# VH-VL binders against Urease accessory protein UreE (ureE): the designs that were tried, part 11

Target 1, 153 residues: Urease accessory protein UreE (ureE), of Acetivibrio thermocellus (a3dgf7)
Amino acid sequence: MIVERVLYNIKDIDLEKLEVDFVDIEWYEVQKKILRKLSSNGIEVGIRNSNGEALKEGDVLWQEGNKVLVVRIPYCDCIVLKPQNMYEMGKTCYEMGNRHAPLFIDGDELMTPYDEPLMQALIKCGLSPYKKSCKLTTPLGGNLHGYSHSHSH

## First folded at step 4 (VH-VL)

Design c12 (framework fv_narsoplimab)
Fold by ESMFold2-Fast, scan of step 4:
Structure c12 (fold): chain C 153 residues (1-153), chain A 121 residues (1-121), chain B 106 residues (1-106)
Amino acid sequence: as target 1 above (153 residues)
Amino acid sequence: QVTLKESGPVLVKPTETLTLTCTVSGFSLSNAYMGVSWIRQPPGKALEWLAHIFYNDEKSYRTSLKSRLTISKDTSKNQVVLTMTNMDPVDTATYYCARIFTDYGDYFDLWGQGTLVTVSS
Amino acid sequence: QPVLTQPPSLSVSPGQTASITCSGEELGDKYAYWYQQKPGQSPVLVMYQDYKRPSGIPERFSGSNSGNTATLTISGTQAMDEADYYCQAWDSSTWVFGGGTKLTVL
């Protein structure tokens, strides 16, 4: 199938009675204009994301009756940090920014895709990073892979 | 509205095969967020995970028991079935079915009431 | 399969803080989950993905997971919190429970 827009997000519906199929979109693919994927049920999916908005966890791309195709951003190896105070938060953001690492948030945890040199750098500067399998769904900050939005007057 | 219910209680003789059915209501077993596990608890002891089935019929089993366990589902009947062969008195326990409602299947958000399985001669 | 170790029992007075630990190989590389079980009842999820509370679970319940030890913390412990607490981990195809901790509130 070919899908060209997000219909809605699962947060706006009761999905328990639906027949849900997933299409896995990696964190670094959410803004790609064209994607060719296989769903969890083995259906070939062509995604034409022409509007420039990043795909989000839980976005519904297709529906027929009770059957829906939902975007899933899969777990991956991550570096996780739990800043304990303003100093650690500032230092974490500074060190991550210096290394051009994308930053994501989940609750009180900050995370970025796993990178061994970055892990070692964070340890050496006195932070307490740890490795964990996480979902990178909520960017902390406005730009990821050239994302931008604008409004006309 | 959303429920899981185990069949039983059941009395089983040593060496016989146990069959338990979990009937689900209020959600679809064809939903990729959903999976169902069987978990047991001997009297006064810890929880022990046994088997899991995902919406796509992908299955997994506790390694130490996998030769004795079979899990299956019938989406038209809203049922998940566990079969365990060669029962022994040590298998006496409360057996639960529990659902997972997460896109990667990491935790159990809803549990059935449990059913007592007694293995004795 | 991996083993998760919990202290078998813990006693606290009402109003005190209870800290229940769960230790296992590579636990810090995974998420930890916690279930409360009262006598004659089914387990109830009280904490998921280390520190997230399900709807309806009081803010007195908090969690953490660092290194190889996950902790469920109950502040201002009440008599109603008396129960067995089980931690759980997963690795995509298997689920492991800890041995359980009996929390007594006296």
Scores: ipSAE 0.539, ipTM 0.818, lowest interface PAE 1.8, mean pLDDT 88

Design c13 (framework fv_narsoplimab)
Fold by ESMFold2-Fast, scan of step 4:
Structure c13 (fold): chain C 153 residues (1-153), chain A 122 residues (1-122), chain B 106 residues (1-106)
Amino acid sequence: as target 1 above (153 residues)
Amino acid sequence: QVTLKESGPVLVKPTETLTLTCTVSGFSLSNAYMGVSWIRQPPGKALEWLAHIFYNDEKSYRTSLKSRLTISKDTSKNQVVLTMTNMDPVDTATYYCARIRTDYGDYYFDYWGQGTLVTVSS
Amino acid sequence: QPVLTQPPSLSVSPGQTASITCSGEELGDKYAYWYQQKPGQSPVLVMYQDYKRPSGIPERFSGSNSGNTATLTISGTQAMDEADYYCQAWDSSTWVFGGGTKLTVL
């Protein structure tokens, strides 16, 4: 199976009458132009992201009758922070940005893929990070990995 | 401050094994979705990727050289080691270690060491 | 097998636009990256994911990638841009760097 675009997202439709098969796409693969995956039902899937947009949790890539293939971003180990005020929010974003760590949001929690040195650095800075398994589906900010020569120091 | 530094320079005799060490600072070799790559450049020629090792111990090697290359890391020492067997004068080059990372998919190199000259001759 | 092809050299006058190409089979299906290397120095990332500029890289640098060809474009080219430029793409450990283009500004 080769799929070349997102048809719709399951959040915009009633799923009760659909037979869902999942293709797991890691958070760092969502903008990859070509992916070769195996679905949960064992179907070989080639994905060509021709529209140039990041794949999202719940995107439907294929449909035949009541059968659909849906993007799923799996759980992974994360560092989670729940800022209590503007200062903590700003400090969290600053510390994550300085370390080129991708930042995601879910409700009032900020999260990034788990990394032990980062966890220790955040604790040392006076923040209250904790380890949790979560889905990294909603990035915070347009470009998560910006560069600056001034950040090399 | 992110830095990578190669060992050497070194002079290697034909048929001997090359061992190069990359020492990193400013980040940990356990940093998620990052790793260290070795890339070489013969005098006046193009860059040639050799191997990389990721934070999770995933290793990749250039297909044409795979039988000659071994890459390993020691996170406690902040070091990545490349070995290349059966050296030949054609392997004379500047060898770089570089940080490899992935952001939304494909791999790229964001910080590079200064490079070390490896000369293969009698 | 798979290769990335760049013209070995390109000359432009100061203030003119330089367009450096990188060609490979279905390259537009991969992300392209560009590195600048000045004599005696290590390569420096100047363009990532086809068209995104790292912090500190001038706005006159832009990029594109479609079909079989990725292009690094330098508008208002300056003497300081004189360097070797390498494209890079990743495909199953076989495809990494182009042959390089020496940009001369005269």
Scores: ipSAE 0.007, ipTM 0.626, lowest interface PAE 9.0, mean pLDDT 85

Design c14 (from r10_h1Y with heavy chain T102E G108P L112Y; framework fv_narsoplimab)
Fold by ESMFold2-Fast, scan of step 4:
Structure c14 (fold): chain C 153 residues (1-153), chain A 123 residues (1-123), chain B 106 residues (1-106)
Amino acid sequence: as target 1 above (153 residues)
Amino acid sequence: QVTLKESGPVLVKPTETLTLTCTVSGFSLSNAYMGVSWIRQPPGKALEWLAHIFYNDEKSYRTSLKSRLTISKDTSKNQVVLTMTNMDPVDTATYYCARIFEDYGDSPYFDYWGQGTLVTVSS
Amino acid sequence: QPVLTQPPSLSVSPGQTASITCSGEELGDKYAYWYQQKPGQSPVLVMYQDYKRPSGIPERFSGSNSGNTATLTISGTQAMDEADYYCQAWDSSTWVFGGGTKLTVL
């Protein structure tokens, strides 16, 4: 199938009444204009995101009756930091931004895609990062254009 | 309203095969973010996970028991079936089925549990 | 053979803080979950993904996970909190439960 717009976000409705099929969109793909994917149920999906808005976790791309196709941003290896005070929060944001690392938030934890040199740099500057598998769904400011894994620069 | 109900209680003789059915209501076994697990608890002991099945028939089993376990589902009947071969008195326990819930693929957890059913293995 | 270790019992006085720990290598990079089980009843989810509280669970329940140790904390412990508490982890294919902690409020 070919889908050209987001119909709504599934967070706005009762999940338990729907038959949900997922299409996995990596965190670095959410702003791509054209994607070709296979859903969890094996359906070939062409996405033409012509309006330029980033796809979000839970976006519904297709619906027929109670059957929906929903965007899912999969887990990936991440560096996670739980700042203990305002100083650590500021230092974390500064160090991440200075290295052009995308910053995401979940509760009181900050996270960025795993990168060994960055992990070591954060330890050396006195922070307590750890490695964890996380979903990078909630950006903390900025845009994601310069952070794609498809860039080999 | 979500409910899960185990069949039983059951008395099984040593070396026989156990079959338990979990009947679910209030949700569809076809939902991509849902599944069902089987968990057991011997009298006075800890919870022990046995097996699970997701909407797409993806299955997983406890490694130490996987040669004895089979899990399947019938979405039209709203039922999940667990089969365990070569039963032994040490397998005497309360057996639970529980719903696996993944909010948009978030790390799954057990949000609703059945009442449990007593399985006694004796001759 | 993954193992989650919990203290078998913990006693606190009413109004005091109870801290139940759960340790294991699985928790180094995986989420912890907590279930409360009262005698003759099915387990009830009281904490998920380390620190998230389900709707209907009192705010006196909180959670954390640091390194290989997850902690369920109950502030202002009440008699009604007396139960067995089990931690749990998911490793992408299987689940493992801790041995359980019997919380007594005296």
Scores: ipSAE 0.000, ipTM 0.603, lowest interface PAE 10.6, mean pLDDT 85

Design c15 (from r10_h1Y with heavy chain F101P T102Y S107Y L112Y; framework fv_narsoplimab)
Fold by ESMFold2-Fast, scan of step 4:
Parts: structure tokens; sequence; C-alpha cells
Structure c15 (fold): chain C 153 residues (1-153), chain A 123 residues (1-123), chain B 106 residues (1-106)
């Protein structure tokens, strides 16, 4: 099947009556214009994301009756850090930005995909990062695709 | 400052194996989601991508040349190595190594290039 | 794999607009990238993700990509813009370059 747009997000509807099939979209694929995937039920899915918006956890790409195909962003190894004060927040953002690492947020914790050199850098500057399996679904600082290695702030 | 530098230049005889080394500085080959490719350009002809190695040692090769190509890296030396077997005069070209930056799921472009090295295949 | 086709040459007068095209099946569904190469030099990235300029690239360079065709546009073309221009695309497994366009400014 070929899907070309997001229909709605499951957070906006009652899930109890739906038969859900998932397509796993990695955090680093959410901005891609073209993806070819297998759903959790084994259906081959071509995604042509022509509207220019990042795919989000819970986005519905296809529906027939009560059957829906839903985007799922899988867990991956992450560096997690809970800044204790303004200095730690600033230091964390600076170190992550300096290494062009994407920054995500979940409550009061900051997250980025696991990278051993970055983990060591954060430890060496006195922060308390830890390794955890997380879903990287909420970017901090706007559109992920708006950043590039050449133009990081 | 980011730099990449190819070994060489090299003269190779037909049927011999080519080995090229790319030495990088200003970044680590173990940094998440960055990679290095080899690209060649025969005299007066177009650019042709050959092989890519990712930070996690995942490798990609041009399909038509896959059986002849091997890419590897030595993170401690900050070097990427390309080998190409059974060289032919048609393989005469300038060979470049180039970096693919991490750009939030876009691994499609080369932001820094080496100076290139001339590989001549002749008897 | 998709093949990217460019016209082999293009000539413009100084101050004229140059439009260099790159054609490939459903290329507008992928990102296009552009490189400038002057004789004896390595390629230099001049346009990425269809329309974005790297730092240091003049505003007279612009890009677009839709349907089957990506275009690099140079307005007010200058003698210093004379070079070979290569388009490039990526499909998650391979990187493909176009055949190149020699831009002559006379």
Amino acid sequence: as target 1 above (153 residues)
Amino acid sequence: QVTLKESGPVLVKPTETLTLTCTVSGFSLSNAYMGVSWIRQPPGKALEWLAHIFYNDEKSYRTSLKSRLTISKDTSKNQVVLTMTNMDPVDTATYYCARIPYDYGDYGYFDYWGQGTLVTVSS
Amino acid sequence: QPVLTQPPSLSVSPGQTASITCSGEELGDKYAYWYQQKPGQSPVLVMYQDYKRPSGIPERFSGSNSGNTATLTISGTQAMDEADYYCQAWDSSTWVFGGGTKLTVL
C-alpha cells in the first residue's frame, strides 16, 4: 500500500474500537520524504510524506472501517539527563548542540540518542547523565529537519 | 577544523588490488550517525559513489562493484580504508573520501571532501 | 537504482539567470543536493535538501525540486560561477550523482 498523508492522530480519538497495525518509524526517519516499511502485521507500506511535516507517534496513515495503520517510534538507547539548575540546563544544551546531537524532552528530562563520546563529555563536565532505553518523540527547539551539522547554534 | 586526506597518488597494474587510506581530523569516526564515503571521478567524467561506512561499522557499496570493494575503519587511528580488487584501466580516476554529517535522519550529502588522489591503472 | 540526468552544458551571459536541471523518476519525493567543481579542485556543496544554502554560498543561488525535476538556479550569474555542477540524491542505501553540467559564462 502507498500512503501519502497523515489522516489524524490516535490521541484525538477513542482507541477501544480500533484494530491497530503498527509501522515502526525510527526517530531519525520522521522527516524523510520516502520510506518503505513492513507493518507489524507484515504488510508492505510505502510512505510518501509530501506535506513536509514530521511523522509523529500515533499518526494514522491508513484506515478501512475499524482497521488503522499507526506510526510507532521505537525505543532506542539514549543518554538521559535531568538538569538540577539553570547552569546544568545551559551546559547540557551547549554540549549536545556542540556535538550536533538532537535534543528531546520528556517531562523534566532531556534525552539524545546514545553516543559514548558525548556520554563521557557530559560526565567530565560534572553532569549526571545515564543510559536508558527511551522513545525520542518530542524534539526540543523546533523542527528537527531545520538543523544541520554545518549550521548548529 | 575538519579535514580529510587520501593516501597516494598510486600506480596500479591491471589485476592488482588497490588500497587507499583516508585520514580524518576534527571529528571522531565513532561519533553517532556520522560516516565517510569513497567517491571517484575518471578524467573528464562524472562523480561516482563507491562505498560508505557508518559510525557503527555498517557498510554500503555500489551494487555493480560490490564484489570488488571492501571498506573498513580504524577508529583509534582515525582512518577509513578502501580496497578494490582486480583493477582495470577503466578504474583510472581521482579518488575522494568525503564526510556525511549527521543531519537528523538525512544522511544524503557530503559536507567536507578530501583533496583527492590520482589512481592510474596501466601496465 | 534511479538515474539522474543533467544537460551536459549550459552557456549564459554575465548577469543572466542560469537554470541547471536534474531529472530522475520521482526525484521530488527525495532530497536533491548540488555540488560545484572548478578545474583541479574538489567538489563544494552549494545546495542541500532541495533549497537550503550552506554558509558562505551567495543568495543568488536557489533551488527547487518537484515531480521528476530538481533545479539549481543562479541569478545574476558571475564569471566566478563558471564550473561543473553535479546533482545528487540518496535513497537510504545508495548515493547517486548526475552526469554533471558544465556552466560557461561568456
Scores: ipSAE 0.000, ipTM 0.495, lowest interface PAE 16.6, mean pLDDT 85

Design c18 (from r10_h1Y with heavy chain D106E Y109W L112P; framework fv_narsoplimab)
Fold by ESMFold2-Fast, scan of step 4:
Structure c18 (fold): chain C 153 residues (1-153), chain A 123 residues (1-123), chain B 106 residues (1-106)
Amino acid sequence: as target 1 above (153 residues)
Amino acid sequence: QVTLKESGPVLVKPTETLTLTCTVSGFSLSNAYMGVSWIRQPPGKALEWLAHIFYNDEKSYRTSLKSRLTISKDTSKNQVVLTMTNMDPVDTATYYCARIFTDYGESGWFDPWGQGTLVTVSS
Amino acid sequence: QPVLTQPPSLSVSPGQTASITCSGEELGDKYAYWYQQKPGQSPVLVMYQDYKRPSGIPERFSGSNSGNTATLTISGTQAMDEADYYCQAWDSSTWVFGGGTKLTVL
């Protein structure tokens, strides 16, 4: 099937009567104009995101009766930092910004996709990063796919 | 509004099989973000996770007890059943069923919990 | 042998801050969760994914997780907070709970 818009987000409704199927969208794919994916139930899904808005966790892309197709951003390995004060917060944002690392926020934790050289660089800067499996759903500033090369690796 | 209720209490003799039923209300066992777990607590001891079952019939068991445990669900009856074979006095505990919320992978938490049911294993 | 280590007991005076710790290698790369259990009652979720409070849990409850140690912090501790507290995390193929901490207020 081909879907061209977000209908609503599941956080705004009660899921108890719905038959949910998921399409996994990686954090670096949420703003791509065209995606081709398989849903968790094996349905081929073409997504044409022409309005320029990033896909969000829980976005409903399709519905027929009780059946819905919902965006899910999967867990991935991340570098996590929990700043203890305003200085550490500023230092973290500054160091990650200088390295063009995408920065995400979840409560009082800052996170970026795991990269071993970046992990070592943050430790050398005097920060206390650690590795954790996280969902990268809430970006902190900028766009997620603006990198110095054509690939997000 | 969401509630879970365990069957019992029950007295089991050593070597017999335990069967517990959890009846859920206020949510569907077909909900993709949810499942049901069984957790037990021996008198005066810590909580011990036993098993869970998710909307898609995915099942997981505590490794040390896996050969003794079976979990199943009947969506039409809103029930989850736990079976545990070869009961021993050390299995005496309060058994809880609880809704497990999971986003995906290795994240999961239990909310709400049933009231618990006492299972006593003695001759 | 507990894979998640909690102090067995902690005593604080009313209005003091209580800090309950939970330590284990799995916490270095997995989330911590916390449950409150009062005598004769079922456990109640008080903190999930390290620092998130469920609806209905007072703002005086906060959480953290760094360097293999998760902490549940109760500021301005009240008599009603007296309970056993259990941490929980994912360990490879199973959920594990800590041994529990008995919080006494007085």
Scores: ipSAE 0.006, ipTM 0.615, lowest interface PAE 9.5, mean pLDDT 85

Design c19 (from r10_h1Y with heavy chain F101L T102R S107Y G108W; framework fv_narsoplimab)
Fold by ESMFold2-Fast, scan of step 4:
Structure c19 (fold): chain C 153 residues (1-153), chain A 123 residues (1-123), chain B 106 residues (1-106)
Amino acid sequence: as target 1 above (153 residues)
Amino acid sequence: QVTLKESGPVLVKPTETLTLTCTVSGFSLSNAYMGVSWIRQPPGKALEWLAHIFYNDEKSYRTSLKSRLTISKDTSKNQVVLTMTNMDPVDTATYYCARILRDYGDYWYFDLWGQGTLVTVSS
Amino acid sequence: QPVLTQPPSLSVSPGQTASITCSGEELGDKYAYWYQQKPGQSPVLVMYQDYKRPSGIPERFSGSNSGNTATLTISGTQAMDEADYYCQAWDSSTWVFGGGTKLTVL
């Protein structure tokens, strides 16, 4: 199937009555204009994201009755850090920014895709980062176009 | 309103097979975001996960009990059935069915629990 | 088999902070969940994914999970919080529950 727009987000409706199928979109793919994917039920899905809006976790791309196709952003290995004060928050953002690491937020925790050199650097500067499988759904401080450009050359 | 209700025998003799039924309402067993689990609790002891089943009949069992356990579902009846063979007095416990709410990944949790049913294994 | 260790009991006075710990190898690399069970009742989810509160759970409940230890913290503990608390983690297609902590509020 070919889908060209987001119909709505699953958070806006009663989830209990739905027959849900997932399409997994990696955190770095949410703004790609064209994606070819396979759903959890084995359905081939072509996504044409021509309006430039980033796909979000829970976005419904297709519906027929109670059957829906929903965007899922998978868990991945991440560095997670919970700043204890303003100084640690500033230090974390500065260190990650210096290394051009994408920064995400969930509650009071900051996270970035796992990178061993970055993990060691954060430990060495006195912070308490740890490795954890996380969803990178809420970028802090920008859009993902800048990050993807760093990997295109 | 979402509910889960356990039903089955309250007394089982040693060596007999236990069959428990969980009847759900307020959600579909075809929902990929959800599943149903069986968990037991012997008197005065900790919670012990036994088995789960998801919309696509994906199943998993506690490794130490796998040879004795079978889980199945009937989506049209909104029921999940657990069968446990060769019952022993140590299997005396309150048996719960619980809804698994699955994130868009592998991390799952039990957001709603049935009332539980006490199964006593005694001659 | 993964093992989650909880202290068997904890006693606090009303208004004190209760901190219930759950220890397991590399537990901070996984998500921790917490259930409250009062006598004769079914367990109730009180904390999921380390620090997230379900709708209806009071603000005084908070959580953390780092290294080998997850903690459920109850600030300004009330008599109604008296219960058994169980931690839980997901590991390699299996669920693991802690042994439970009986919280007494006197």
Scores: ipSAE 0.006, ipTM 0.603, lowest interface PAE 10.0, mean pLDDT 85

Design c20 (framework fv_narsoplimab)
Fold by ESMFold2-Fast, scan of step 4:
Structure c20 (fold): chain C 153 residues (1-153), chain A 122 residues (1-122), chain B 106 residues (1-106)
Amino acid sequence: as target 1 above (153 residues)
Amino acid sequence: QVTLKESGPVLVKPTETLTLTCTVSGFSLSNAYMGVSWIRQPPGKALEWLAHIFYNDEKSYRTSLKSRLTISKDTSKNQVVLTMTNMDPVDTATYYCARMYSDYGDYVFDYWGQGTLVTVSS
Amino acid sequence: QPVLTQPPSLSVSPGQTASITCSGEELGDKYAYWYQQKPGQSPVLVMYQDYKRPSGIPERFSGSNSGNTATLTISGTQAMDEADYYCQAWDSSTWVFGGGTKLTVL
């Protein structure tokens, strides 16, 4: 199947009435214009995301009757930090930005995909990072592409 | 400041193996979602992407040359190495390394080395 | 292997608009990137993700990408814009460059 838009998000509906099939979209794939995936039920899915809006956990891409195809962002190994004050928050954002690490948030914790050298660098900066399996669903900061330019403008 | 520098220039005989090293500075090869690509350009011809390697050691190769190419990195030396076997005169080109950034599927070659001339001749 | 087709050459007078095209199957469904290369120099990124300008690239450079064709447009073309221009796109597992367009400003 080919899907070209998000119909709605499952958080806005009653799932008890639906038969759910999942398509796993990695955190780094959510803004790709084209994806070719297999759903959890083995259906081949082509996603054409031409408007550039990031896919979100729970987005429904297809529905026929009570059957829906839902986006799922899988768990992955992450570095997690819980800043204790504004200084630590600023320090975390600065260090991760300098290293071009994507930054995500869940409650009062900041997360980035696990990378051993980055883990060691954060420890050396006096921060208290730890390794945990997380879903990277909520980016902190609006322009992830902008991080790649290292303030080059 | 970000810089990349290719080893060479080099002269390679037909059937021999080419080895090129890209030394990077201003960033770490361990930085998340950073990588390095090798691109070549034969004299007066178009750019041709050859291979890339990401911070997590994920690799990709140009399909037509995949059997001849190997890419690796040494994070402690900040170096990326490209090896190409069975060199032929048609492989004569300027070889570039370039930084590749990937985030949410957005791949960009944002900084390029100066290029190095590889000549394949008997 | 997917192919990106560019016209091999394009000539414009100073002050004219230059439109350099890059054609490929369903290219509008992919991000297009553009590089400028002057003789003896490394390529320089002048346009990324279809229409975004890197810092330092003048506003006279613009881009678009739809259907099968991506276009780099240079308005008020200047002598300094004379160069080879290459398009590029990621196609699932590989990067593909166009054949290049030599822009001459006469």
Scores: ipSAE 0.000, ipTM 0.514, lowest interface PAE 14.8, mean pLDDT 84

Design c21 (framework fv_narsoplimab)
Fold by ESMFold2-Fast, scan of step 4:
Structure c21 (fold): chain C 153 residues (1-153), chain A 124 residues (1-124), chain B 106 residues (1-106)
Amino acid sequence: as target 1 above (153 residues)
Amino acid sequence: QVTLKESGPVLVKPTETLTLTCTVSGFSLSNAYMGVSWIRQPPGKALEWLAHIFYNDEKSYRTSLKSRLTISKDTSKNQVVLTMTNMDPVDTATYYCARIFTDYGDSRGYFDLWGQGTLVTVSS
Amino acid sequence: QPVLTQPPSLSVSPGQTASITCSGEELGDKYAYWYQQKPGQSPVLVMYQDYKRPSGIPERFSGSNSGNTATLTISGTQAMDEADYYCQAWDSSTWVFGGGTKLTVL
């Protein structure tokens, strides 16, 4: 199937009566114009994201009755930090930004995709990072437009 | 509006087979956000997970009891069935069916709704 | 087989803070979940994914998970909070519960 727009987000509806199929979109793919994916039920899905808006977890791309195709951003290994004060918050943002690591937030925790050199750097500068499987759905400081092209020719 | 209800209570003799049915109301067993597990609790002891079934018929079992357990579902009847063979007095417990709910089907971390539980007594 | 360790009991006076811990190597890279069980009743989810509170659970319930120890915190503890509390974690095809903590409010 070919889908070209987001119909709505599943957070706005009652989940009890739905038959859900998922299409996994990695955190770094949410603004790609064209994606070819396989759904969790094995259906080939072509996504043409021509409106320029980032795909969000829970976005419904297709519906027939109670059957829906929903965007899922899968769990991945992450570095997680819970800054204890303003100094730690600033230090975390600086270290991650200095290494061009994308920064995400969930509650009072900051997270970035797991990277062993960054993990060691954060430990060396006196922070308390830990490894955890997380969903990178909420960028800190706006969307990820340009991230995949920021260092590309 | 959403409920899970276990069959029983039931008295089982040692070496006999236990069969429990969980009847679900208000949600579909075909929903990819939903799955059903069976969990037991012996008197005065901790909760012990036994078996799980997901919308796509994926099944898993507690390793130590795997050879004795079978879980199945009938989506048209909205029922999940647990069968446990060769019952022993130590299997006496309250048995719960519980719904596993995840945000997006890739984390099966928690039980958001529980049935009332049913007492299974194993004695001669 | 994963093991989650909880203190078997904890006593607090009404209005005091109760802090229930759950420890296991699995919690270093996995989420913790918490259930409340009152005598003769089914468990009720009170905390998911370490610190997220289900709808209907009072704000005095909070959670954390740091360095292989998850904590459920109940501030301003009330008599109605007296119950057994169980932590839980999962790994793909398995689920494990802690031994439970009996919270007494007197």
Scores: ipSAE 0.475, ipTM 0.806, lowest interface PAE 2.3, mean pLDDT 87

Design c22 (framework fv_narsoplimab)
Fold by ESMFold2-Fast, scan of step 4:
Structure c22 (fold): chain C 153 residues (1-153), chain A 124 residues (1-124), chain B 106 residues (1-106)
Amino acid sequence: as target 1 above (153 residues)
Amino acid sequence: QVTLKESGPVLVKPTETLTLTCTVSGFSLSNAYMGVSWIRQPPGKALEWLAHIFYNDEKSYRTSLKSRLTISKDTSKNQVVLTMTNMDPVDTATYYCARIHTDYYDSSGYFDYWGQGTLVTVSS
Amino acid sequence: QPVLTQPPSLSVSPGQTASITCSGEELGDKYAYWYQQKPGQSPVLVMYQDYKRPSGIPERFSGSNSGNTATLTISGTQAMDEADYYCQAWDSSTWVFGGGTKLTVL
């Protein structure tokens, strides 16, 4: 199947009545123009993202009756930091920005996709990063392809 | 200021091994999502990508030349080295090193700064 | 062998619009990048991610990518724009350059 738009997000509806099939979209694929994927049920899906908006967790791309195809951003290995003060927050943002690493937020934790040289650099500069499996769904700041603000002309 | 500079120029005899060094300044070879590529251009012909190395030591080589190419980096010296074995007159070209700037989450990459190029002549 | 196809040459008069095309299946899901090369000089990036212009590149340069064809457009072409133009695409594992287009301004 070929899908070209987001119909709605499952957060806005009663999920209990739907038969859900997932398509896994990696955090780095949410803004890609064209994706070819297999759903969890083995259906071949072509996604043509021509509107320039990033795909989000829970976006519904297809529906027929009670059956829906839903975007899922899978867990991946991440570097996680929980800044304890303003200095640590500033230093984390500076180090991530300096390395052009995407920065994501979940509560009071900052995270970026796992990268061994970055992990070692953060340890050497006195921060306390740790490895954790996370969903990278909420970008912090602009200028990221996965963040709709980054594509406003 | 970002600069890249290739070693050379160099004359190589057929069957010998070529070694080129790219010295960078104004950025770190350990900067995430950055890398260095080697690209060549035979006289009057198109640009041809040869190899790249990224900040995390990930390497890739042009498929047709893979058995002849080795790329490495020394972050303490700010240098990237390309080695190419069994040189042939057809390998005569200007060799460039260029900085790779990637946007990892859309799998895009481009060369934002280029060295001046170095002439490699393969002849007896 | 380049897999991206460019016309080998294009001639325009000063002040005319030049449109240089680059075609390949890769461009359907990958960005196009453009480099300008003058004789005896290194290539210079003139367009990235289909339509974004680097700092220092004149506003008369613009880009697009539709279907499997990327286009570099130079409006009000000047003598100084005479050069070879190369397109490029990347798939995270390998890089592909087009064969180049020689732009002549007469």
Scores: ipSAE 0.000, ipTM 0.491, lowest interface PAE 16.6, mean pLDDT 83

